# Ledger of designs, part 1: VH-VL binders against q86i44

All scores and structures are predictions.

Target 1, 197 residues: q86i44
Amino acid sequence: MSGQNILKCKKCQLEITNKIITNHNSDTFHEQCFVCKLCSTPISDPYFTDKETGDFYCAKCEVIRNDQSKPLRESLGFCSLCYKYFRQNEDILTIDLERYHIGCLKCTICKKGINNEKYYREKMTSKLSNYCCEDCFEKVDKCNGCNSMTLGQTLLAMGKNYHANCFKCFKCSEIIKPNSPYSINKQTNTPSCQKCN
Positions, changes and structure headers below are counted from each chain's first letter, unless a header gives other numbers; antibody chains aren't numbered by Kabat.
F, E and O are the ipSAE of ESMFold2-Fast, ESMFold2 and OpenDDE, as the mean of both directions, binder to target and target to binder. V2 is 0.75 times the mean of E and O plus 0.25 times the DockQ between their complexes.
Where letters were taken out, [cut] stands.

## First folded at step 1 (VH-VL)

Design n01 (framework fv_nisevokitug)
Fold by ESMFold2-Fast, scan of step 1:
Structure n01 (fold): chain C 197 residues (1-197), chain A 122 residues (1-122), chain B 108 residues (1-108)
Amino acid sequence: as target 1 above (197 residues)
Amino acid sequence: QVQLVQSGAEVKKPGSSVKVSCKASGGTFSSYAISWVRQAPGQGLEWMGGIIPIFGTANYAQKFQGRVTITADESTSTAYMELSSLRSEDTAVYYCAREGYYDSSGEYFDYWGQGTLVTVSS
Amino acid sequence: SYELTQPPSVSVAPGQTARITCGANDIGSKSVHWYQQKAGQAPVLVVSDDSDRPSGIPERISGSNSGNTATLTISRVEAGDEADYYCQVWDSSSDHYVFGTGTKVTVL
């Protein structure tokens, strides 16, 4: 039937019937066609296109294909914070089995580099973490629910600071949302949500 | 791939502050470091500081520490540079620039904004 | 403070080779990047990681880095190569980016 708005994949020229991926030029692709030729990982910026073949390469693989030192770069690995490769003979800081450039980890309070094994970490999301040196850890407010640092946005409840997800009903363990009503058990000094009152 | 678009030219008086914006499009804003580099008329390039949006972590060149504040808003894919206590010597074109992140030996600027002229005059 | 020293200017005739040096103690242990800036425009990356060329940069432009001197070489110079050129490194000891003093290339 005529009149259908069918998009074609720019790479393979076949109709896209499933998920459509669009690039910065508004070109459309099958999800499986917008991947790095060398490592097969889905493409994200930055990426490079081989003008002769039309194949895509992620930033890492573009360096590999053009760099005669590619075996060395790959074997040295990359920093878990900035995602850049380590250089040969570079000093590397290893914390919790993850590797970092010297100076990539900085205290979020005093802004100085964390260059030894004495640090504290608070994860806010899968990629967002706050790092704190030992001296600043002594000074930073702690979450009353988990006793970890409160370097991100916090909830003030019962005169104490909490991570949003750490202020929970003592009876049902459901998160008590900001500005939602709750009761305090005076004997145990614990919060209870409206349902558990 | 990536486009960085900066706010328009500004004329400021000595002692005031200026806040320049840099809106990123076409790429993943949060995972790339954004730096600010200025250039006074007829002079060279001078790094002021940068931020990694996903960590909210900013670092500053010693010369500007205490006067410059660099922030990022992930919801609008926009980085900001605020410079306070302006002097006539702060008259310059201010650029935002994105760092490449795929190679530790990189630490170079692969995409640049068009620049924002800030003129400090009485 | 770590400083990158470049000659203020280099004059070259079309078809000849221009060489721009970037000098600093033990710069060969660092990755050097080069930018081209034409009048009224933002800088453009022309060499990354000592000798790598970004996509779209002609093979006439090359870089090297050893000892105390990094060099940007522009062979078979064309009028369109006339610009200011800056070298740049990351100084991990001071935790900041350092740009060279800049070189104005004039094609005669």
Scores: ipSAE 0.000, ipTM 0.431, lowest interface PAE 17.2, mean pLDDT 77

Design n04 (framework fv_nisevokitug)
Fold by ESMFold2-Fast, scan of step 1:
Structure n04 (fold): chain C 197 residues (1-197), chain A 122 residues (1-122), chain B 108 residues (1-108)
Amino acid sequence: as target 1 above (197 residues)
Amino acid sequence: QVQLVQSGAEVKKPGSSVKVSCKASGGTFSTYTISWVRQAPGQGLEWMGGIIPMFGTANYAQKFQGRVTITADESTSTAYMELSSLRSEDTAVYYCARSEIEYSYGYGMDVWGQGTLVTVSS
Amino acid sequence: SYELTQPPSVSVAPGQTARITCGANNIGSYSVHWYQQKAGQAPVLVVSDDSDRPSGIPERISGSNSGNTATLTISRVEAGDEADYYCQVWDSSTDHVVFGTGTKVTVL
């Protein structure tokens, strides 16, 4: 077979017959071969290439693997709150499989580092939480539904503070949204939505 | 050759805000830290804070926390420093400077912008 | 909290050696960087990581760091060495960059 161009993947050296990825050097790759070695994310600028293995690393993973930066080590990773690397011999706080600098877990109220084992968390979103030390926890208003601290936005209902997601119908457990009507069972002092009246 | 080019001089009234830009050219932007350092007339260098563009996480010196906001736009390779509630004591030359990521800001600052004079007067 | 103390000024004759100290408790455990700033100009990194000299910096400029004192040494001083010099560390306990108080070097 003459007169046809055969494209080979620069990474694996096998023929490319499906989708072709080209870099700024006009090198060609299989789509699955042009990915970050550590996180498996498709490569985009900026990226780095290991000269000995030919493996690619995205910008974030290159910083992690670069052990020239003393005292940082790639095996220690980085803080889930500030996204800065851990140093050798640094104490690392681990909560729910996430790692944090000691100084990054600060009380939202007094701004001091949480140095003891006891802290309190107010979950705001899937990726955002407020944290509070024991001393400050005793001083802050509590959610009447979950009995945890209320540092963020609250709903005032039945004369008490609630997290928006904690003010629920007693009968169906559905969240009673702000400005939605509800009834109070005077015997049990619990709220119920209009559907459950 | 990497250069950091800052926006021009500003004259502001007390109580206003100023936003200084720092554009990187000729090198890698996202894998470096960008620090902001100011120098009042006849005074020394004072670190205000910095950002690691690839993480989007900014860190501020305690003295400026609540008044300074540092941001970065990787698509334009530009970092910004906004200082609010200006007073006459904020009159200074403001520099941006880059360093390789270590610790967070553990490496020396190898490239500096030319500086931006901010004058706060009535 | 963590502060780097430098002498406010150092006077030195041409051809002599200038030594600029940067003092702080246990500074030898930090990586110290040094900057040179000439009038009306941005600072220039002249020593990184205690003793490393960036490309283009004369070998007459050197650094050391141990115990409670880091030192910048400028040998065979020239008129062009007149400048303000600043030491700098990253304080990991606060995640803050800290500059020294600065030293004005005058060559007379």
Scores: ipSAE 0.000, ipTM 0.428, lowest interface PAE 19.4, mean pLDDT 78

Design n05 (framework fv_nisevokitug)
Fold by ESMFold2-Fast, scan of step 1:
Structure n05 (fold): chain C 197 residues (1-197), chain A 124 residues (1-124), chain B 108 residues (1-108)
Amino acid sequence: as target 1 above (197 residues)
Amino acid sequence: QVQLVQSGAEVKKPGSSVKVSCKASGGTFSSYAISWVRQAPGQGLEWMGGIIPIFGTANYAQKFQGRVTITADESTSTAYMELSSLRSEDTAVYYCARDSEVTYYEDYYGMDVWGQGTLVTVSS
Amino acid sequence: SYELTQPPSVSVAPGQTARITCGANNIGSKNVHWYQQKAGQAPVLVVSDDSDRPSGIPERISGSNSGNTATLTISRVEAGDEADYYCQVWDSYSDHWVFGTGTKVTVL
């Protein structure tokens, strides 16, 4: 029989007798040695190693540790768009429990920063939205189904713009999918799915 | 199967404009997004913008906003990308690519069909 | 803006496994696509929606995506797998496609 297989932690050079953590390169670490120096969270690829100290930093914290221009407001966490800490004297914008630097939130149409609470929002997914400043709001096309903004992907049907989930059968209210046939009621100028007509 | 066929190589002077075409054949055109992606020599892939022909509205990457115009002609199943105010840094291979079919809630999906690429060289 | 971080290069011996990572905050909540590009050719979609393999792509190529890291795995590497690989996501906040920086896989 061969002897005991000994694995050493690449970080501290001591034998690993408990849980073994491996990285993409098959290097082995103690669980407590393979953590981000700044946030103490377990490391996953990609990560960075400080050449002089041997300390590890996750991708987010590598960006943060290189920005020393102003004191951190660590209790506020990170901007959800750029993933950098909030700094002293910065204004922040909070939308649906997520925080943004005020300069990071841009109008989708004109690309200028949104610098007040007069902005307009189009939901794209459950997690994300398009944003529009007040000046651009009056110029944006409206969805013919819900009468709100159309900033992202829209469906052109019957010569008019619709949010994808707003083009519905007039009779059954089911969404008419892009490749599904539909007919137009000549009297009311409304769409109906094949099943209802 | 659908194919995307692009127009031929172009040599342009700084300050001029170039218009590249991308013709779809053998499949559906209108309900799929067509994206434009460029690649400078030895560099990575860079998305410029896209259009879903049935929607008619194009979307552009911020870096190209104001310089790029993407259009589509459903009658000829052809998408176009026009880049103005050309600089030497615009020397690249330009690709058109078909995104997966549009859905009612989801964003664009991956690019499953690519054109052969069009080399645009910007030099004096 | 949202950025996808890839290692610049990966070297692997024939018959071994290559792993290419694509890192970004909460990338596990997004659909990750992977492209293979051989010299002088257009990119080819090799993994769609995290782990779906398009028709004609070998079973040796697979994908996964969770937390802050998506991974493309090429098992039993062959010389023909030598290429540049790019990850890609749709950033619905900015309404833009985002490509990773690319990873050059060399088979030695």
Scores: ipSAE 0.000, ipTM 0.418, lowest interface PAE 18.9, mean pLDDT 77

Design n08 (framework fv_nisevokitug)
Fold by ESMFold2-Fast, scan of step 1:
Structure n08 (fold): chain C 197 residues (1-197), chain A 121 residues (1-121), chain B 108 residues (1-108)
Amino acid sequence: as target 1 above (197 residues)
Amino acid sequence: QVQLVQSGAEVKKPGSSVKVSCKASGGTFSRYAISWVRQAPGQGLEWMGGIIPIFGTANYAQKFQGRVTITADESTSTAYMELSSLRSEDTAVYYCAKEEGYSYGDLFDYWGQGTLVTVSS
Amino acid sequence: SYELTQPPSVSVAPGQTARITCGANNIGSESVHWYQQKAGQAPVLVVSDDSDRPSGIPERISGSNSGNTATLTISRVEAGDEADYYCQVWDSSSEHVVFGTGTKVTVL
C-alpha cells in the first residue's frame, strides 16, 4: 500500500525506473520499448505505428514492411551491424536497442565475441558505440556521471573523468559545458550551474 | 523485370584505378542492395562488397578494404565500384548483382552482364 | 577460414541425375544459395534458401541442406544444363559472402 505515482511503459505496461521516453502524444516508454519493430533502432520522427499491433516502424522499415512481395525473412528484421535479415529460428543478440547476429559483435579491447554474455557499452555518437566484455570493463577508466567506460574523449571536472554529455547540474540536469561556470556543494560534492545557485 | 547494365571493358596499367558503373532499370532502385562480385579468368566467384542505397551504407570484404569504394547515385539509379592500386591479379570480369530487399551479400536474384578489366603494362 | 568445398567436375549422361555437393562444417545451419553460370554469361540464381526454386527455374532442379553437406540435384539432365555451378552462404563471423569452389557439369 504505497501511494507513489508510478510511470508505466505504454508498450509493456511495466514500471519505468530509468530513462523515460515521451512521444508527441505524451505517452511514456522504456528506452528499449520505443524502437522500430523491424530494425530495433530508437524511434525518431518521422515514424509509423501499426494500428492493429501498436508496433513502431522507422521510415525506412515502413517501406520494407509495406512491400507486398517481401519474403518471410524481411519480417524477422535485420542485424544493425551487417544489415542482413535474420533467419527463421536464428539466435539474435540484443544489446540495448540494437539487434545483432551472434557472430557480428566483438569486444573493442580484446576482440573476443560477445555472445549473450555480460557486456558494457560506451556510446560515442548516435550511430557508433564501443562494446566491452566484463573482464575488460573492470580494467578501464569509468565516467563519474554514467559509470560507463571511457575509451573516447573525456572532460576532467572536479578531479574526475566525465563524458562531455555526462557532466550535468545536480539541480536542473542541464549539461555544464567545458568553459561554463559552476559551483560545488562541499557537503555533497555535487555541481550546480550558474542558474541554479 | 529488373535489368542491370554495366559500363564497357577497360584496359588499365598497374598502379592506376578503375571505376565501373552499373545502371539499374525496372523496380525501385532504393528498395534493394547491390553487390560487386569478380571472377578472374577460369576462376571462381569472389565477393568484393555491397551497398544499400536507402541506408547510404557500404560494406567491403576484408581482402579489398582500403582499395575498393562502392557508391550509389539514386538520381541516376546507378551503382559504382572503384578499385585502386591495380595489379595484374586484378584482371577479371566484374559483376554487379542485385539482392532481394535491403540485404547485401545474401542472395543475388539479378546480375549485370559483367565488365572485363584487364591490368597490363 | 570458412570454405565451401565442391567437386571440380561432374559428368552425367542425358536423362540421368546429376548431384553437386557443397561441403562445410555444420553447413546445414546456414542458408545455401545456388547459381548456374554458362560460358560467357553472368550467373543465374537457381536455388535460394536451401530448397526454394525461383520463378522460371525448371522443377528438375532442386536443393537440400543438412549436416555438413548441401546438395544441388538436376534430374532428367539436358544439354542445356552444361554449366558451372556455385553454392553460396553468408559467413557472419567475417561479414563475408562465401562462394563454393565451383563445379563444372558436363553432359555427354
Scores: ipSAE 0.011, ipTM 0.519, lowest interface PAE 9.6, mean pLDDT 80

Design n11 (framework fv_nisevokitug)
Fold by ESMFold2-Fast, scan of step 1:
Structure n11 (fold): chain C 197 residues (1-197), chain A 121 residues (1-121), chain B 108 residues (1-108)
Amino acid sequence: as target 1 above (197 residues)
Amino acid sequence: QVQLVQSGAEVKKPGSSVKVSCKASGGTFSSYAISWVRQAPGQGLEWMGGIIPVFGTANYAQKFQGRVTITADESTSTAYMELSSLRSEDTAVYYCARDQGEYYGSEFDPWGQGTLVTVSS
Amino acid sequence: SYELTQPPSVSVAPGQTARITCGANNIGTKSVHWYQQKAGQAPVLVVSDDSARPSGIPERISGSNSGNTATLTISRVEAGDEADYYCQVWDSGSDHVVFGTGTKVTVL
């Protein structure tokens, strides 16, 4: 009935029977309806209203929701190189189950982006791998132990190039350090460290 | 063992350029990255760029792009850093340092002894 | 741009433990290196690849790296440990070496 003097919440359109919250436009709300959409904290000045949904955001959360670096597809995780979330409709490069923005993967030598081109990988440290484009890969020597590229100093042993950590004892699989003595098995043409001789 | 020896201290006028050398001795020069790092008086370390001599490819920090040129001469095992359009704010100790890994991204060891460049009128 | 934040100073008494933090978002996914710089000298590598010790570096110095914080720990501190300490990573996304803001360790 139009004769009733009942206050209704502008957000949920239900009757307000307890504490009434009023905004600067004289709109009335349930206390639980006048809260920030992202953090669920009661609204206080300054606050922002989404014109299409009617949802409220506190000053902190308004900055977060308008941050163009935080895409709707946060469930896809973040790029393993730049540590920013993937955006909707963004092409994602997946290598060994890790995800990368295609623009983030660059050749370590020439710095050219490795978008849809062939790439080659060399692990530098426990958490870092270098990537190389096809053109640069053709210029670099290959490690005989891992068959991967070698950009820096290699160990030249038995007429072949090795990464320092790829020249290993055939018997115990321990790395044979540069300038460390080793023996060659004449029958198999394989190296053995001093301790395995 | 590789050791890096840098050229001596320089005093320059604003607007001029300076070219600092870094000579490597012992071990392989051509295939390891050499980086340049500067330190203004009382301030922290700031990476300027680096080069892998065998490929001739230099990589520069964006802040110095257009003002810094890093080169290497494999015949003399010497890397160079030239900084142009000098300002008083460029007064710093400039270090060269070798990447111990086969590529950029590893630790720096050894470091050169440093070159003090003073820019004053 | 990717930044490594360190406390500007740490004061520690001889024989105690100094802890120097290096903070950045997801730094635990990067390899962190640490340098010691004494007054008037070039930096010296003291920890590589999060926790490896270079030849000649005492066992008292150790490193760790997890989540958003890497830590350099100096146990049984000696007067000779007084120096500036810098953490360092390679940011492959920007092709840039990033140094921390530096921490002055004072032994008193």
Scores: ipSAE 0.000, ipTM 0.430, lowest interface PAE 18.4, mean pLDDT 78

Design n12 (framework fv_nisevokitug)
Fold by ESMFold2-Fast, scan of step 1:
Structure n12 (fold): chain C 197 residues (1-197), chain A 121 residues (1-121), chain B 108 residues (1-108)
Amino acid sequence: as target 1 above (197 residues)
Amino acid sequence: QVQLVQSGAEVKKPGSSVKVSCKASGGSFSSYAISWVRQAPGQGLEWMGGIIPIYGTANYAQKFQGRVTITADESTSTAYMELSSLRSEDTAVYYCAREWDYSGDYGMDVWGQGTLVTVSS
Amino acid sequence: SYELTQPPSVSVAPGQTARITCGANNIGSKSVHWYQQKAGQAPVLVVSDDSDRPSGIPERISGSNSGNTATLTISRVEAGDEADYYCQAWDSSTDYVVFGTGTKVTVL
């Protein structure tokens, strides 16, 4: 007795025939259905769900949607790091089309302000990035696959640190998942998944 | 209308800890900044720290860093302030207060009734 | 670090104007809020963002903020205005909220 494995989008209740998005509750969605209701950007943690409509809201839009007690200053926008509105005549730092209070860009390691100084960004998710000043960047561990900062969880493989998505089979380029067996070519010192050996 | 209701008065010995609660009712909780402010008898207002529940990160005044912990439970719309290593100088009324956010633009528009914490000498 | 200095007391006759100052370097670049606290009660926000009055606050109470001084002005003072008043600002350089030293207003 076997059934069909047909996944339906929890939001629209239609069958998913292309890319499947899965949330932390193992619910499945069309890519276009797992977006913020107000800004239409793809959802990532943290996010909020309206319990009556099932609509999703990113952290920024939840603050905007939820507050009815004060006039919103939306014409000036809000900071992408702290999600607070810009004040009239405030200096605004703009990086890659995102806007920030000058005081909000701080080194994740030393907590020093990065105003007008060289800095490095580690993109963790579409909504979360770590920033480091130049001094701290030289001191932090680097991913051996991408040579970027490793401030979060990493894999230790072949005596080196890797982001989970950076430890790949040399032959097929598929990610070698944690606790998956792999082989090392001793001449080239490169990893290969069991499928490629 | 939003109200902040705090837990009752406490009498504590030096060296102990106290945890005061602040429950929000009648409106939104998660997106507001919740601050803890104390006032010793006959003295002024002193900010201890605050939290915005949806962001989960608390900020503390330097004077209290290391012995104050501010948390929030969104499921019960309750913020908490725990102060450890109590001294007689910690005898004060402790208030929770909300602000629309930490931008500094709005001020603390709703205050709890206050919780008197007495620490014996 | 960053301190907001207020006069400890102000005495005023009924019907006159009380002015309470809040002094700090370059405070005019910050948003200043004012709180009224009557004996045995929690503070009440009476001026928000330099000069905005919350709902229910009398027109007699107003605020201004420029240069190194923010000012709370109470016109046509009534006995019910007798209270302690505190200014407050957010100090981004220290990552915390700062209250003024407080002013006791006595209506004689």
Scores: ipSAE 0.000, ipTM 0.434, lowest interface PAE 15.1, mean pLDDT 77

Design p03 (framework fv_pozelimab)
Fold by ESMFold2-Fast, scan of step 1:
Structure p03 (fold): chain C 197 residues (1-197), chain A 120 residues (1-120), chain B 107 residues (1-107)
Amino acid sequence: as target 1 above (197 residues)
Amino acid sequence: QVQLQESGPGLVKPSETLSLTCTVSGDSISSYYWTWIRQPPGKGLEWIGYIYYTGSTNYNPSLKSRATISVDTSKNQFSLKLSSVTAADTAVYYCARGYSYGEDYGMDVWGQGTLVTVSS
Amino acid sequence: AIQMTQSPSSLSASVGDRVTITCRASQDIRNDLGWYQQKPGKAPKLLIYAASSLQSGVPSRFAGRGSGTDFTLTISSLQPEDFATYYCLQDYSYPWTFGQGTKVEIK
């Protein structure tokens, strides 16, 4: 037995290590990937898919995105989290060269608004992430492979937490899959997969 | 269900400071633009200003020199102070939840309003 | 400040009538317009946001249209509970400004 089947998110193509969402076509998604692009609300039927981008929209936001005034709003830019356009004279937050409505960026752990440039994210996709403030980052467990926070499911290996795709063979750099055998080099304290030992 | 309720004195003397508090119940005061609006008897609505839950404020320029809006997240309240009042400030004062640009649009939850009369 | 002008200032109508209220902005506000209903002695209630989007729980007989400077609110078949004053609000630029209101009275 090689271990369990690894599910991949159809939207982002990354392994699903936390809650799995399944649609009517039996496609699997991260819960944060099966959301409306404009309002970030979890998708429920009925919903619409942009055939060019693969993005999902709830019924309400499908009406909003087809608004004929959209080109005028595009000149003001849009929020990187909710993808809604900024209004004239609107307060915006700029973090890492990305722009957000104030109130869109909240800590996943304490639920408080992030009100400065310093935040931390567990990157699940290029567009969606779990966020936490500096205070919560100091308290949360980190992945020993990438040194980023672990807000979702992790592997416990060699007494340390890893994202599923961060536990790798030292010699070949291939991911050591869950329930797959590996060896520890006692002098370097590094793992190696079965084929490399 | 989120509910808003205004409180404060119904009578204020000319030149004094009008002070009102809005109590938010049913959810924590986070996100949203927490807004004050007034309506003189028999007249239309006038936007006074808002406070975002983080403390950021914006005011109607006609009132900016006299108006101060503050938020107390520990009490789930936000407040309006309007200094140097005159008879022209007699109005029903409403508090309202303004849209969060990420989730909701418009002012979807309003208090019942409180009449403030400015008279000697 | 952006000036919002409503027409008419008042109208009389009967149950079942189609009622149309117009709102004009002194400059382009895109679709950043809401419609609010106020019954005597009550707080205003949001009917429509983003010029044409119906607020959850609001009857489908209410419809908003328009963009730029010209906007309308239509009530397709007036009901007894619809006798009220209606206000438009632009939230495109600060300060946010209301129209002067349109009173819909029983005929």
Scores: ipSAE 0.005, ipTM 0.476, lowest interface PAE 9.9, mean pLDDT 80

Design p08 (framework fv_pozelimab)
Fold by ESMFold2-Fast, scan of step 1:
Structure p08 (fold): chain C 197 residues (1-197), chain A 120 residues (1-120), chain B 107 residues (1-107)
Amino acid sequence: as target 1 above (197 residues)
Amino acid sequence: QVQLQESGPGLVKPSETLSLTCTVSGGSISGYYWTWIRQPPGKGLEWIGYIYYSGSTNYNPSLKSRATISVDTSKNQFSLKLSSVTAADTAVYYCAREFSDYESYAFDIWGQGTLVTVSS
Amino acid sequence: AIQMTQSPSSLSASVGDRVTITCRASQDIRNDLGWYQQKPGKAPKLLIYYASSLQSGVPSRFAGRGSGTDFTLTISSLQPEDFATYYCLQDYNYPLTFGQGTKVEIK
């Protein structure tokens, strides 16, 4: 048996048989094809694509190759979501040392741009965070296991929301996997896995 | 193909607020800078201001005290309000998309324009 | 604000003529200059951006030259559809400013 879901690299048009790199547009690449043209380092956000050649350039090398660029635009930096330079009088929202145009960062609940200084965040991983505005904060669910906000995916168990890694057996502290059997202690309203029953 | 269409009243009384909407079709408003430009009859072009799809704005200093540009990404529209109008604000008003990258701020797509006359 | 001055304000030409329009900026704008064509009753159309880059779909008889403060638009062999008003636009600094326009009319 072989995998029938072989993807093609957008850059070279050949099949990807090993590691697949996906960009923000859901285009797929060989890892050796998603590199900066000038310095050959793997591309990471932010990056630039030459419209004529399709070649990629990291932020550092884009500055180097474009000596006619407007000095003020380069010194102001660019937005971490849309990857366009800030302009001379634009307001910039800074979160976790990343910079955004006002309104580029969206509330996950109301979908409006975050444009005030008070926002709330659920950090999922080192690169992923979910955000909500102050007006929507009261509408967010909390994880019943860790009591932290949930803006992303949760599992529903015992009528309550949990992060996947927060639904644990009360007796052994092992994660109770989706579709695995568990018992409920009526007195404490806590779950226990099949092995601890 | 992306197309832009201005809409709004063709006649506004002096001291009132001029309100125009630009509808974007054939493409997303997201990711672009959008601009308003006007042209009094028989005269040249004047840049009014821009809005980035996120809501960030910049205005011509000559109009900043009276002009407000807003964007509604869910409707694929952006709008201009110009307060306290006078006869000097009589012009054809154009909306346009700004080709915006690290190199260039050219207006590559324009609406057909809408004439706004300020008179009693 | 950066002042853009075009010359001449108008010119008369015949089909087949070579036409040159000049645009001068009050300060150095590098290559941040565009050229636009406007026909009577119509919206302006982008011809050239970044001083010399021809917009897709624009005939090759249109050519832009210059950098810094002095720029030209040349039409190498004027066609009937080229009778229009031409505007330069600096996009170096805000506010963006247009020249006053050059009307190319039939001789």
Scores: ipSAE 0.013, ipTM 0.519, lowest interface PAE 7.4, mean pLDDT 82

